# VH-VL binders against Crossover junction endodeoxyribonuclease Hjc (hjc): the designs that were tried, part 19

Target 1, 126 residues: Crossover junction endodeoxyribonuclease Hjc (hjc), of Archaeoglobus fulgidus (o28314)
Amino acid sequence: KGTRFERDLLVELWKAGFAAIRVAGSGVSPFPCPDIVAGNGRTYLAIEVKMRKELPLYLSADEVEQLVTFARGFGAEAYVALKLPRKKWRFFPVQMLERTEKNFKIDESVYPLGLEIAEVAGKFFQ
Below, E stands for the ipSAE of ESMFold2; O stands for the ipSAE of OpenDDE; V2 stands for 0.75 times the mean of E and O plus 0.25 times the DockQ between their complexes.

## First folded at step 10 (VH-VL; framework fv_felzartamab)

Design j5 (from g3 with light chain A96G; at its last look DockQ between E and O 0.66; V2 from the best seeds 0.00; counts 0 for: pae E 4.0 > 2)
Fold by OpenDDE, look of step 10:
Structure j5 (fold): chain C 126 residues (1-126), chain A 123 residues (1-123), chain B 107 residues (1-107)
Amino acid sequence: as target 1 above (126 residues)
Amino acid sequence: QVQLVESGGGLVQPGGSLRLSCAASGFTFSSYWMNWVRQAPGKGLEWVSEISSDSSYIYYADSVKGRFTISRDNSKNTLYLQMNSLRAEDTAVYYCAREPSYEYDTSGYFDYWGQGTLVTVSS
Amino acid sequence: DIELTQPPSVSVAPGQTARISCSGDNIGEYYVYWYQQKPGQAPVLVIYRDSDRPSGIPERFSGSNSGNTATLTISGTQAEDEADYYCQSYDSSLSGVFGGGTKLTVL
């Protein structure tokens, strides 16, 4: 289920000029491990992949912390990639996530602020 | 090979009803979302309605809401469009179109189309 | 909701490059798809997800999407490419939306 969406994101990343790989066993690794790692020789991404039928998306503080830890060590930017029905993948720097009592979230107010893949790649500037 | 064949089109008076069918073959019908798209004579394409693989998701264009009903019978590999309260502006060739899907999301594109069936609404 | 705007017609000489635009607000939120339709025939998918090409579609067909405009490009246009072309996407209600169509004439 999640694998199908991750593979879809890989295709989009490669189309955007990134070399990208899925990280096998991201949920069972003893070390911080994102779902996807990507780079284009200039920008490097550590990506947690999420798919939902609707907003809001909730993320645990732990998974965000793990993502940030990996990104810091690797020299990558930490992103949450969210796929909603019919819409393109949208990328959210972890700094953009709203804090809740115990977790983080992306709701209707945050979603429009997300980046498209071209923006992440530095090919589109507003 | 993938094949979609529409039927049920014809001449009908305003206010009348008509039921279109689309017979599918050459693929696992129950694994795809299906759509109706129409085209008035000499005009462009207009999306009409969509139904998910298990019928749990249904969408209509505003122009047909309340009047048209999309349905499917996966055991018969058939898509239907019940059209009630027909208007002159409903006159068009009606196409059924296949949409690849996965889970609750879809590819968004229509990769195979039928030949279409003509519906004419006129007094 | 979004409206997709296409030029009603585009003319090109054989061997030249044809470009058909499809403009709409927030078009970048959704993928754009392109269909070719010849007289008396059903539409045929020629581009999906902005720039992907189905198998069987000539490499001279390409697509792009930037800003508020998607573009179908036909390089080395041939006589058989004369047809109507429609862009398609989705609006915020998750309804399918088509552009008005563009008639491509090969001179």
Scores: ipSAE 0.841, ipTM 0.936, lowest interface PAE 0.6, mean pLDDT 95
Fold by ESMFold2, look of step 10:
Structure j5 (fold): chain C 126 residues (1-126), chain A 123 residues (1-123), chain B 107 residues (1-107)
Amino acid sequence: as target 1 above (126 residues)
Amino acid sequence: QVQLVESGGGLVQPGGSLRLSCAASGFTFSSYWMNWVRQAPGKGLEWVSEISSDSSYIYYADSVKGRFTISRDNSKNTLYLQMNSLRAEDTAVYYCAREPSYEYDTSGYFDYWGQGTLVTVSS
Amino acid sequence: DIELTQPPSVSVAPGQTARISCSGDNIGEYYVYWYQQKPGQAPVLVIYRDSDRPSGIPERFSGSNSGNTATLTISGTQAEDEADYYCQSYDSSLSGVFGGGTKLTVL
């Protein structure tokens, strides 16, 4: 179900100057795996892709840790990309996530702080 | 080719009722959200109503809420608009419009439109 | 309550660039769509998701959207481009909203 949204995000990433690929599903792997990897020669992203009807979005500590582990080993920045209905994609570095007792979240206080794709693409060359 | 054909327009007295139909062909009707958009004579476009592919999400413009009912029959590839308590202000060409969508996240645009059917509400 | 404001008319000479604005509060947070309507015809989608062209729409049509303004740009405007143009986006309740329309005249 989320595959259509991942393909839509790939188009947006390519329009913003990234080369990007989806990590296609397969059998179980012993290693962490993000939904999308992207790069533009300057910035490299490991992206966990989320789509929700409404806020808040919860992420388990385990899935955040796995994303960070992949990103660190790959030399990429770890991001959550969130799509809400009829809104553009917003990008959240994992450091921006709010901690709960057992999870992380993006709620109404965090969502406005999320980056637009152009901000992510130009982050280190603004 | 995608085809959307509206029917059921006509002259109606204020307070009357009318039912519009939109026959769809050339695509998988049950995979798309469908919309009604109207245009009063000499005026701009006004969105009227939206229905999801499985009818689980239905939305109306405030101007028609409580008076109009959108529905669809996926087995007949047909979209409907039941219009009750009609007013002079409802006089318009009514267009059937297709919206690419996936569940509760719509693309938000209308990629195909029918030719429209005229509804005239007057004494 | 959210209004999309378009100029009522824009005039350009053939071959010149036409720019049609669509203004709304924080419209850059939403995708904007553009429709062309010629007299007696149904609207036709010419730009979707701010800047994408459907198949069959000439490359002279382009779009942008940031801040409070989206713009439809027609480079090398031709007589056949004379039409009404409507922008479309959403209000805060996510209802579909059209601008008032712009009549493009090619002199």
Scores: ipSAE 0.276, ipTM 0.754, lowest interface PAE 4.0, mean pLDDT 87
ESMFold2 (binder alone), look of step 10: mean pLDDT 90; pTM 0.924

Design j6 (from g3 with heavy chain W33Y, light chain N26S; at its last look DockQ between E and O 0.67; V2 from the best seeds 0.00; counts 0 for: pae E 2.7 > 2)
Fold by OpenDDE, look of step 10:
Parts: structure tokens; sequence; C-alpha cells
Structure j6 (fold): chain C 126 residues (1-126), chain A 123 residues (1-123), chain B 107 residues (1-107)
């Protein structure tokens, strides 16, 4: 189900100059584990992959915490990659996520602030 | 092999109606989005309408909203375009085009096209 | 909404590199697709998702996207590449939009 979208994202990451792999069994791992890990020798990403028909996207505090934990330990930046219909993948640093009462979200106000893959790739030089 | 064959084009007077068909073969029709794209003589391509695999999502270009109706019969592997209140500016070759889709998203591109059928609206 | 602008025509000598631009606001938000159309024929997909090439399309065809401009590049242009080329993307209503088309002439 989500595998198709993750594979699509891998293609885009490789096209953007990243080496990227899908993490098998991320949902059953006893340790914090993102869906995708990527790096270009300068920038390293820990990515949680999300797909929705429409906004808003909600993320649990727990999954965000796990992502951050992994990213910190690995030496990567934590990102949520969101795929909406017809649109390119957009990347959201976890710091950009809006907090709700119990969780996090990406709504119509946050989505335009998301980064393109090229921006993520070039962040090291900014 | 994938094949799309349009039919139903012809000459019609302004205000008239016409129904186009697109017969699909060589693939699982019910798994794909289908589109109509038209091209006026000597002009560029213009997207007309889109229909999802199960017909749950339908979209029209503003230029044809309220006048055209897209539909499909997956049991017959056929796409339709009912065109009412036709205008001179509707004169064009009408193509049916396949669009791969998956889950809540689509490929966004049209990977196979029919040969087109000519619709001429003239008094 | 988004409007895709292409040059009406581009001319190249055989063996030279042809570049066809497609410009539009927010072109980085949506993928760009390219189609080739020869006289009396239906369009053929030659590039999808900015830079991916379908099977059967010669390697001399490539696509790129920078800023608000997508570019179709044909290296080592051949006589058979003479055709109309259309870029395609989507607008904010998620409806498909085509550029005006570019006639490529191989001199």
Amino acid sequence: as target 1 above (126 residues)
Amino acid sequence: QVQLVESGGGLVQPGGSLRLSCAASGFTFSSYYMNWVRQAPGKGLEWVSEISSDSSYIYYADSVKGRFTISRDNSKNTLYLQMNSLRAEDTAVYYCAREPSYEYDTSGYFDYWGQGTLVTVSS
Amino acid sequence: DIELTQPPSVSVAPGQTARISCSGDSIGEYYVYWYQQKPGQAPVLVIYRDSDRPSGIPERFSGSNSGNTATLTISGTQAEDEADYYCQSYDSSLSAVFGGGTKLTVL
C-alpha cells in the first residue's frame, strides 16, 4: 500500500543526488525507525513517508518522537515527506509541524511552507 | 497490446448533441483513469475531462462544464463523452487517453492515446 | 491558475541539440510531462515526472526542471524528431493543463 509511494519517493531522492533506502519492517521494529533513510555525503535525512488525498495530515506525538530519536542518533535531519494527489513530494522538517492538543499536523497553512526536494538537497549550502 | 479506438465523431450543427465512445483493449480498463483531450484544427492540445477508475471522481474543463458528460462502462471496456449544446469552438479531434493510477494518486501522465475522432460543429 | 508558455517554434540543424522550454508559475509544485506529436498522429509521451523517460523513447530525449521552467532537451537531433512538442502539468484545481506547443524544425 504505502510501498508504492515509498518507491516513488526513492526515485525522486536518487534523482536529486541522494543515496536512499527503504527500511524494511519499520512498523514492527522494536527500535525507532523511519520509512526511508537518505544521504548525499553532506546532508542526511530520516524520512517518515505520508500520503493523503487531502489535508490536514495528522501525526501522532509518538511517531514524531521516534523519528526525532532516530534522526538524533543517526546524525540525520528528521523530515516528514508528504505526497498529495498531482503534486510533487513536499518535505517538512519536524520543527515545522504544528502542534495540536495531542499530536502534530500539516494543514493548509503549513503545507506551502514545505520544501521541495531540491531545497532539501541544497540546504547544506544555505 | 494497449489499444484505444475513438468513434462517434461527425458533423453537427451548433446547439446539437453528439456522443463519443472510446473502446479500450489490451489492458485492465477498470484499473485506469481515463481522459478526453481535444485538439482544434491547427491548434494545441486541450484537456477536456477526466474520470477515475470507478467513476467516483469526475472533472471537467471550465469550457465544457454543464455541457459535456464523461462516463465509463468497465464491463464493456468503453469510455464515453456525451456532448450537448455544442458550439463552433468545440470543433476538434477528440482523443481518449489512458492515465495510470494507484491508491489515492495518479501518475499524472497520459501514456496511451487513441487515434482520435473528429467533431465538427458548423451551421 | 497555471499557464504553461512554450516558444511557438524552435529550429535546429541535424546533430545539434534542441531545447524546448515550458514556463509557468508554480511549475515546481507539479510534475511536468512532455508529448511529441507528428502530423496526423496522436501525441506520444516522451518525458514524465520532469525527467523520466518511458521505455522505447530514445536516450537523446531528456527533461529537466529549474525554477519555473521545464526544459525538453533533444541531443543529437535527428530528422525524425521534427514534430510538435507539448508540455503538460496541472493547475491548482488539479486539472490537466497543456502548453501551447512548440514546432521543432530540423533544418
Scores: ipSAE 0.835, ipTM 0.933, lowest interface PAE 0.5, mean pLDDT 94
Fold by ESMFold2, look of step 10:
Structure j6 (fold): chain C 126 residues (1-126), chain A 123 residues (1-123), chain B 107 residues (1-107)
Amino acid sequence: as target 1 above (126 residues)
Amino acid sequence: QVQLVESGGGLVQPGGSLRLSCAASGFTFSSYYMNWVRQAPGKGLEWVSEISSDSSYIYYADSVKGRFTISRDNSKNTLYLQMNSLRAEDTAVYYCAREPSYEYDTSGYFDYWGQGTLVTVSS
Amino acid sequence: DIELTQPPSVSVAPGQTARISCSGDSIGEYYVYWYQQKPGQAPVLVIYRDSDRPSGIPERFSGSNSGNTATLTISGTQAEDEADYYCQSYDSSLSAVFGGGTKLTVL
């Protein structure tokens, strides 16, 4: 339950040439933990996985900072992966997130800028 | 293995009603979204309706809204389609189709289909 | 809403490659699914999520989807591949949509 989307994304990452694993127990860890880590031997991704009925997606400043902290320590790039109904996964480097007064969001202005999985894979291969 | 068996088709006059059933076996019915898809004689496939695993989400094609009602009984592993105010253009083979989808993510493919039941609307 | 357009027919010689297109505005933003239907039979899923094959579907079936066009490709086409092929996706109203279908003739 609740990990079905993470398993789906894991399959897509493997198809795109990454080795990827789901971080079990990330919600109970005393340390910053992403939902998925992925790598291809040259580049590593730390991914926070989100699914929503509709935009906007809000992210707290704390969860973004924790993702960045993990990614920096791990040697990975920090991404948010977002799934909307019937659409493919889109990937947002954390610097692409729109700031709100206290937090971050992905809304109608940001969503079209998100990367497709092939772009994430090609970006690191090109 | 997975089995989907439609029934309830037949000949009906315009304005009439029919109730289709789809008996499911060989899988955990309550874990899957279910769909009706129809095919008029000599024509292509047309999606009709979708129901989520717990009936929380229900969708209809515009051509059938207000006339057709999809439902399911998970205790009987059965999908239903109540068709009212039938029209000649509703004449088709009606297929029951299984969809592996979760919550709001209707990933949208139909991995197993029944053999269909024919509905003929003719005066 | 996405309208999915397929050629009405495609003909290939046995052993040749068949390509069946499915065109729709921004179809690459959505997954595309493909079904094979032989006369008098129910449709069978042959490609899902643009390019994945279900168990039991021969490796000669492949798919792609980018921009405004998805394509089903059958390499080394065999007589048994003669069938109608439908692409399917979703529109923004969360309704499933099918293409009009393509009759593949192997001659």
Scores: ipSAE 0.377, ipTM 0.780, lowest interface PAE 2.7, mean pLDDT 89
ESMFold2 (binder alone), look of step 10: mean pLDDT 91; pTM 0.931

## First folded at step 11 (VH-VL; framework fv_felzartamab)

Design m1 (from j1 with heavy chain S101G; at its last look DockQ between E and O 0.77; V2 from the best seeds 0.70)
Fold by ESMFold2, look of step 11:
Structure m1 (fold): chain C 126 residues (1-126), chain A 123 residues (1-123), chain B 107 residues (1-107)
Amino acid sequence: as target 1 above (126 residues)
Amino acid sequence: QVQLVESGGGLVQPGGSLRLSCAASGFTFSSYWMNWVRQAPGKGLEWVSEISSDSSYIYYADSVKGRFTISRDNSKNTLYLQMNSLRAEDTAVYYCAREPGYEYDTEGYFDYWGQGTLVTVSS
Amino acid sequence: DIELTQPPSVSVAPGQTARISCSGDNIGEYYVYWYQQKPGQAPVLVIYRDSDRPSGIPERFSGSNSGNTATLTISGTQAEDEADYYCQSYDSSLSAVFGGGTKLTVL
């Protein structure tokens, strides 16, 4: 199920001008790794991919730390991509995540602030 | 080759009931969400209802909620619409339409349509 | 239940570009789909996911969607493109919604 959504996201990333790949075996790697890495020659992304039936989405502190660690080492920006039913993918820089006591979430207050793919792709063309 | 064939339309008086069927062939019926869409004569398309591949998710347009029941029999590759308490405004051609889908989400489009069956509600 | 608004009709000369709008609150948050319907026929999908063409749909068909408006564009319009066109999307309750339809006339 996750591979279908990840493949759909790859199509959207390519349409937006990114080259993007799925990180095969990310769940079995002994090293921090995201679900997708993408780049368009100017912007580079390390993406954790999430699908939920409804909000909120919770992310553990460890998960966010691993994503940030990879992104810093790769030279990428750390993003969470979230798919809700019938909606387009939304992209959340990790600094946009709402903190809980020890972890992170995206809830109804944060979700509308998420970026569309075109906004992420055009971020440096102001 | 994908085929969808609706049947069960006809003339019914207001307050009556009718059951529509849609026979599917040429694809794995149990892997797809199914929809009913109707079109009153000379009017536009109106979505009526949808049902997930395993019937665990069912949605209705407000105009039919409580009166219509969508169902499917995956062993017979058949989609159904039970229409009760029919009204004149339910007069339409009823199409069944296939929707590629997942557990709780879909690709959101109707990629194959039947030719429709006419339901006429009048005295 | 969010209404999708389309112009009732659009007329273009052969070879010109036709643009059919579909307006709805925050429609850009959802994918928009377009269907062509010729008299006496079932609808046919011509654009999905805002801008993708199914196999067999001519390249002159294209689409866009942002903000509150999606647009179906037919470049180099031909007589065979004369038909009714419907947009379709979703509202916040996950219900499918169709626009009212646009009759495209090629003169």
Scores: ipSAE 0.533, ipTM 0.842, lowest interface PAE 1.9, mean pLDDT 90
Fold by OpenDDE, look of step 11:
Structure m1 (fold): chain C 126 residues (1-126), chain A 123 residues (1-123), chain B 107 residues (1-107)
Amino acid sequence: as target 1 above (126 residues)
Amino acid sequence: QVQLVESGGGLVQPGGSLRLSCAASGFTFSSYWMNWVRQAPGKGLEWVSEISSDSSYIYYADSVKGRFTISRDNSKNTLYLQMNSLRAEDTAVYYCAREPGYEYDTEGYFDYWGQGTLVTVSS
Amino acid sequence: DIELTQPPSVSVAPGQTARISCSGDNIGEYYVYWYQQKPGQAPVLVIYRDSDRPSGIPERFSGSNSGNTATLTISGTQAEDEADYYCQSYDSSLSAVFGGGTKLTVL
């Protein structure tokens, strides 16, 4: 199930000029490990892939911490990529996530602030 | 090969009813979302309704909501559109169109269309 | 609801490049799809997800989406490309929406 959406995101990342790979077994790794790693020679991404029918999306503090840890060590920017039905992938820097009591979330107020893939690639400016 | 064949079109008076059918073949019907799209004579395409693979998701255009009912019988590989309280503006060629989907998610496009069936609403 | 605006007609000489625009607010949130329709025929998908091309569609067909405008480009336009072209996307209610259509004439 999740694999299908990760493959979808890979296609979009490659279309946007990124070299991207899925990390096999990211959920069972003893080390911090994102779902996807991508780079375009300038920007490097560590991506946690999420798909929901509707908002809000909740993320545990632990999975965010692991993502940040990997990103810091690798030299990448930490992102949550969220796919909602019929909408394009939206990218959220971990700094943009809303803090809950013990976790993080993306709700209706945060979702519009998410970035499109072109913005993440640094190709979009107004 | 994928085939969609619409039927049931015809002439009907305003306020009347008509039931369209779309017979599908050449693919696993129950794995796809299905849509009705219509086109008035000399006009553009207008989405009418869609139904998910298991009928758990159904949506209508505002222009037909409350009057049209979309349904499907996966055992018969058939899509239906029950049209009640028909109006002159409902006159159009009605196409059934296949939409790849998975659970509550879809690819968003219509990759195969039927030949269409003409519905004429006139007094 | 979101409305997709297309030019009603576009003319191009054989061998030249045709460009058909599709404009709409929030078009960047949703993918844009393109269909070709010839007289008396059902529509045919020619571009999906802004720029992806289905199998069997000639390479001269391409798509892009930037800002609030999606564009269907036909390079080296041929006589057989004369048709109506429709863009399609989704509104905030996640209902499918079509543009008004563009008549492409190959002179």
Scores: ipSAE 0.832, ipTM 0.934, lowest interface PAE 0.6, mean pLDDT 94
ESMFold2 (binder alone), look of step 11: mean pLDDT 92; pTM 0.940

Design m2 (from m1 with light chain Y90W; at its last look DockQ between E and O 0.70; V2 from the best seeds 0.67)
Fold by ESMFold2, look of step 11:
Structure m2 (fold): chain C 126 residues (1-126), chain A 123 residues (1-123), chain B 107 residues (1-107)
Amino acid sequence: as target 1 above (126 residues)
Amino acid sequence: QVQLVESGGGLVQPGGSLRLSCAASGFTFSSYWMNWVRQAPGKGLEWVSEISSDSSYIYYADSVKGRFTISRDNSKNTLYLQMNSLRAEDTAVYYCAREPGYEYDTEGYFDYWGQGTLVTVSS
Amino acid sequence: DIELTQPPSVSVAPGQTARISCSGDNIGEYYVYWYQQKPGQAPVLVIYRDSDRPSGIPERFSGSNSGNTATLTISGTQAEDEADYYCQSWDSSLSAVFGGGTKLTVL
């Protein structure tokens, strides 16, 4: 289910010039860790991967904090990658997430602002 | 070997009804989304309808909504299209097509197609 | 929502490169798929996810999709490539759409 789409995201990252890996045991790690780590020698990404039937996507404050903590220590940019049915992956820097009372979300107002993978690959070197 | 065989086509008058069938073999039918795609004589391909593997998700082209009903019987490995209130514009070869899918999302392409069955709507 | 426009025909000399366009507003935000249909036959998938080839499709077939245009490219075109070609995608209402088709002639 989710592994098929994560495999497709890895292929897209490699096509865009990143080396990328899935983090083994990320869901059971006692330490903050992302779903995917990617880098191309200049840009480094820590990615939380989400698939949804429809908007909105909610993210807990804890998972956003874990992603940011890892990214800062690793020297990476923290991103959420979101897949909706039959659409391409979109990438959201954590700064783009909309705040709820306790947590974060990506809704219809935020989703169109998401980046395509080519934009992420070129963002910090243009 | 994957096989899809359509049947039930024929000549029908405007306002009439037909039921198309698509017999599937050589794969696990209940694991795939299924589609109907039609092609009017000398014209291009037009998507008609799709149904998810467990029938939880069903979609129609605007041109057929309210007149056509897609269904499937996974115990018989068969896809159906009930066509009511037929019009001359429905004249076409009707293909069934397999779509790799999972739950509410799919790969988005049609990887195997049947040979088609001709439906002619004429007075 | 989205309408996919293809040229009605493309002619190419054997061994040359054929390019078949598929135009639609913001089509680059969706995957595009390509099908080959020879006379009297059902369509066959030749490109999926913009640029990937199914097993058994020759390497001379390639695809791209950016902005408002997807392109099917056949390098070193052979007589057997003569066929109708359709692009297909999905619109914002999750309905499948096909382009009008392009007849490729190899002469």
Scores: ipSAE 0.512, ipTM 0.835, lowest interface PAE 1.8, mean pLDDT 90
Fold by OpenDDE, look of step 11:
Structure m2 (fold): chain C 126 residues (1-126), chain A 123 residues (1-123), chain B 107 residues (1-107)
Amino acid sequence: as target 1 above (126 residues)
Amino acid sequence: QVQLVESGGGLVQPGGSLRLSCAASGFTFSSYWMNWVRQAPGKGLEWVSEISSDSSYIYYADSVKGRFTISRDNSKNTLYLQMNSLRAEDTAVYYCAREPGYEYDTEGYFDYWGQGTLVTVSS
Amino acid sequence: DIELTQPPSVSVAPGQTARISCSGDNIGEYYVYWYQQKPGQAPVLVIYRDSDRPSGIPERFSGSNSGNTATLTISGTQAEDEADYYCQSWDSSLSAVFGGGTKLTVL
């Protein structure tokens, strides 16, 4: 299931110059744990991997807090990576997420603001 | 080995109908999305339609919407294209093409193509 | 609808590098794919997901995507590489879109 998409993202991260590993059992860890950790010697990422048929994507406050906690402790930037059908992976810093009553979301207004891998890597020049 | 064989092409008058078939073999047909792509004589490639593995998702190019119907029979490993109200501009070689997919998502590319079948619409 | 623009023709001498561009406004949201078509034959996938190469495709074929332009590069071009090349992507209406095609001539 989700493993397929995580493996797909790993390939894309390596193509973009990141060393990346998938964290096994991230959902059952007693400690805050992202799905993927990546780094290119300069930028380090803690990534929660999400895939949806369509928007919006909802995230619980708890999973975001855990991601942030790990990222802070590790020295990484916290990202949500979202895969929509046939579209490239899009990366969202947790600060970019919209708040709901008790949770977070990525909707049609936020999605276009997401970053490409190259932008996350600091290689994108506009 | 993967094989796709189109059939059903021929000469038809404007306003007429034709039904194309694509026989698939060498792979699990029901696990792949399928597409029709056409090419007018001396012209480029034009996507026509696609259908998901279980037919839950169907899409058409605007140029054929309302006139063409894509379908599949997974028990027969066959893809179909029912073409109604044919026009001169529909004249082309029609290819069936395989698209790797998973549930609602696909790889987005066409990795295997048939040899094509020629459809000529002329009075 | 999104349109993909290719040069109608590109010429290269044997052994030289051929570059075929494919430009589109939203090319950054979707992957770009490349197909080779020789006369009287069906298209053959040569590049997928911007830069990935299918098994059986020579290493001299490579792809890149930067900004609003994807590029198919053929290093050390050989006579057998003479063909039409098409880029392909998708639009927001979930339709596949092809470029107009590029005729590559190996002189």
Scores: ipSAE 0.811, ipTM 0.929, lowest interface PAE 0.6, mean pLDDT 94
ESMFold2 (binder alone), look of step 11: mean pLDDT 91; pTM 0.937

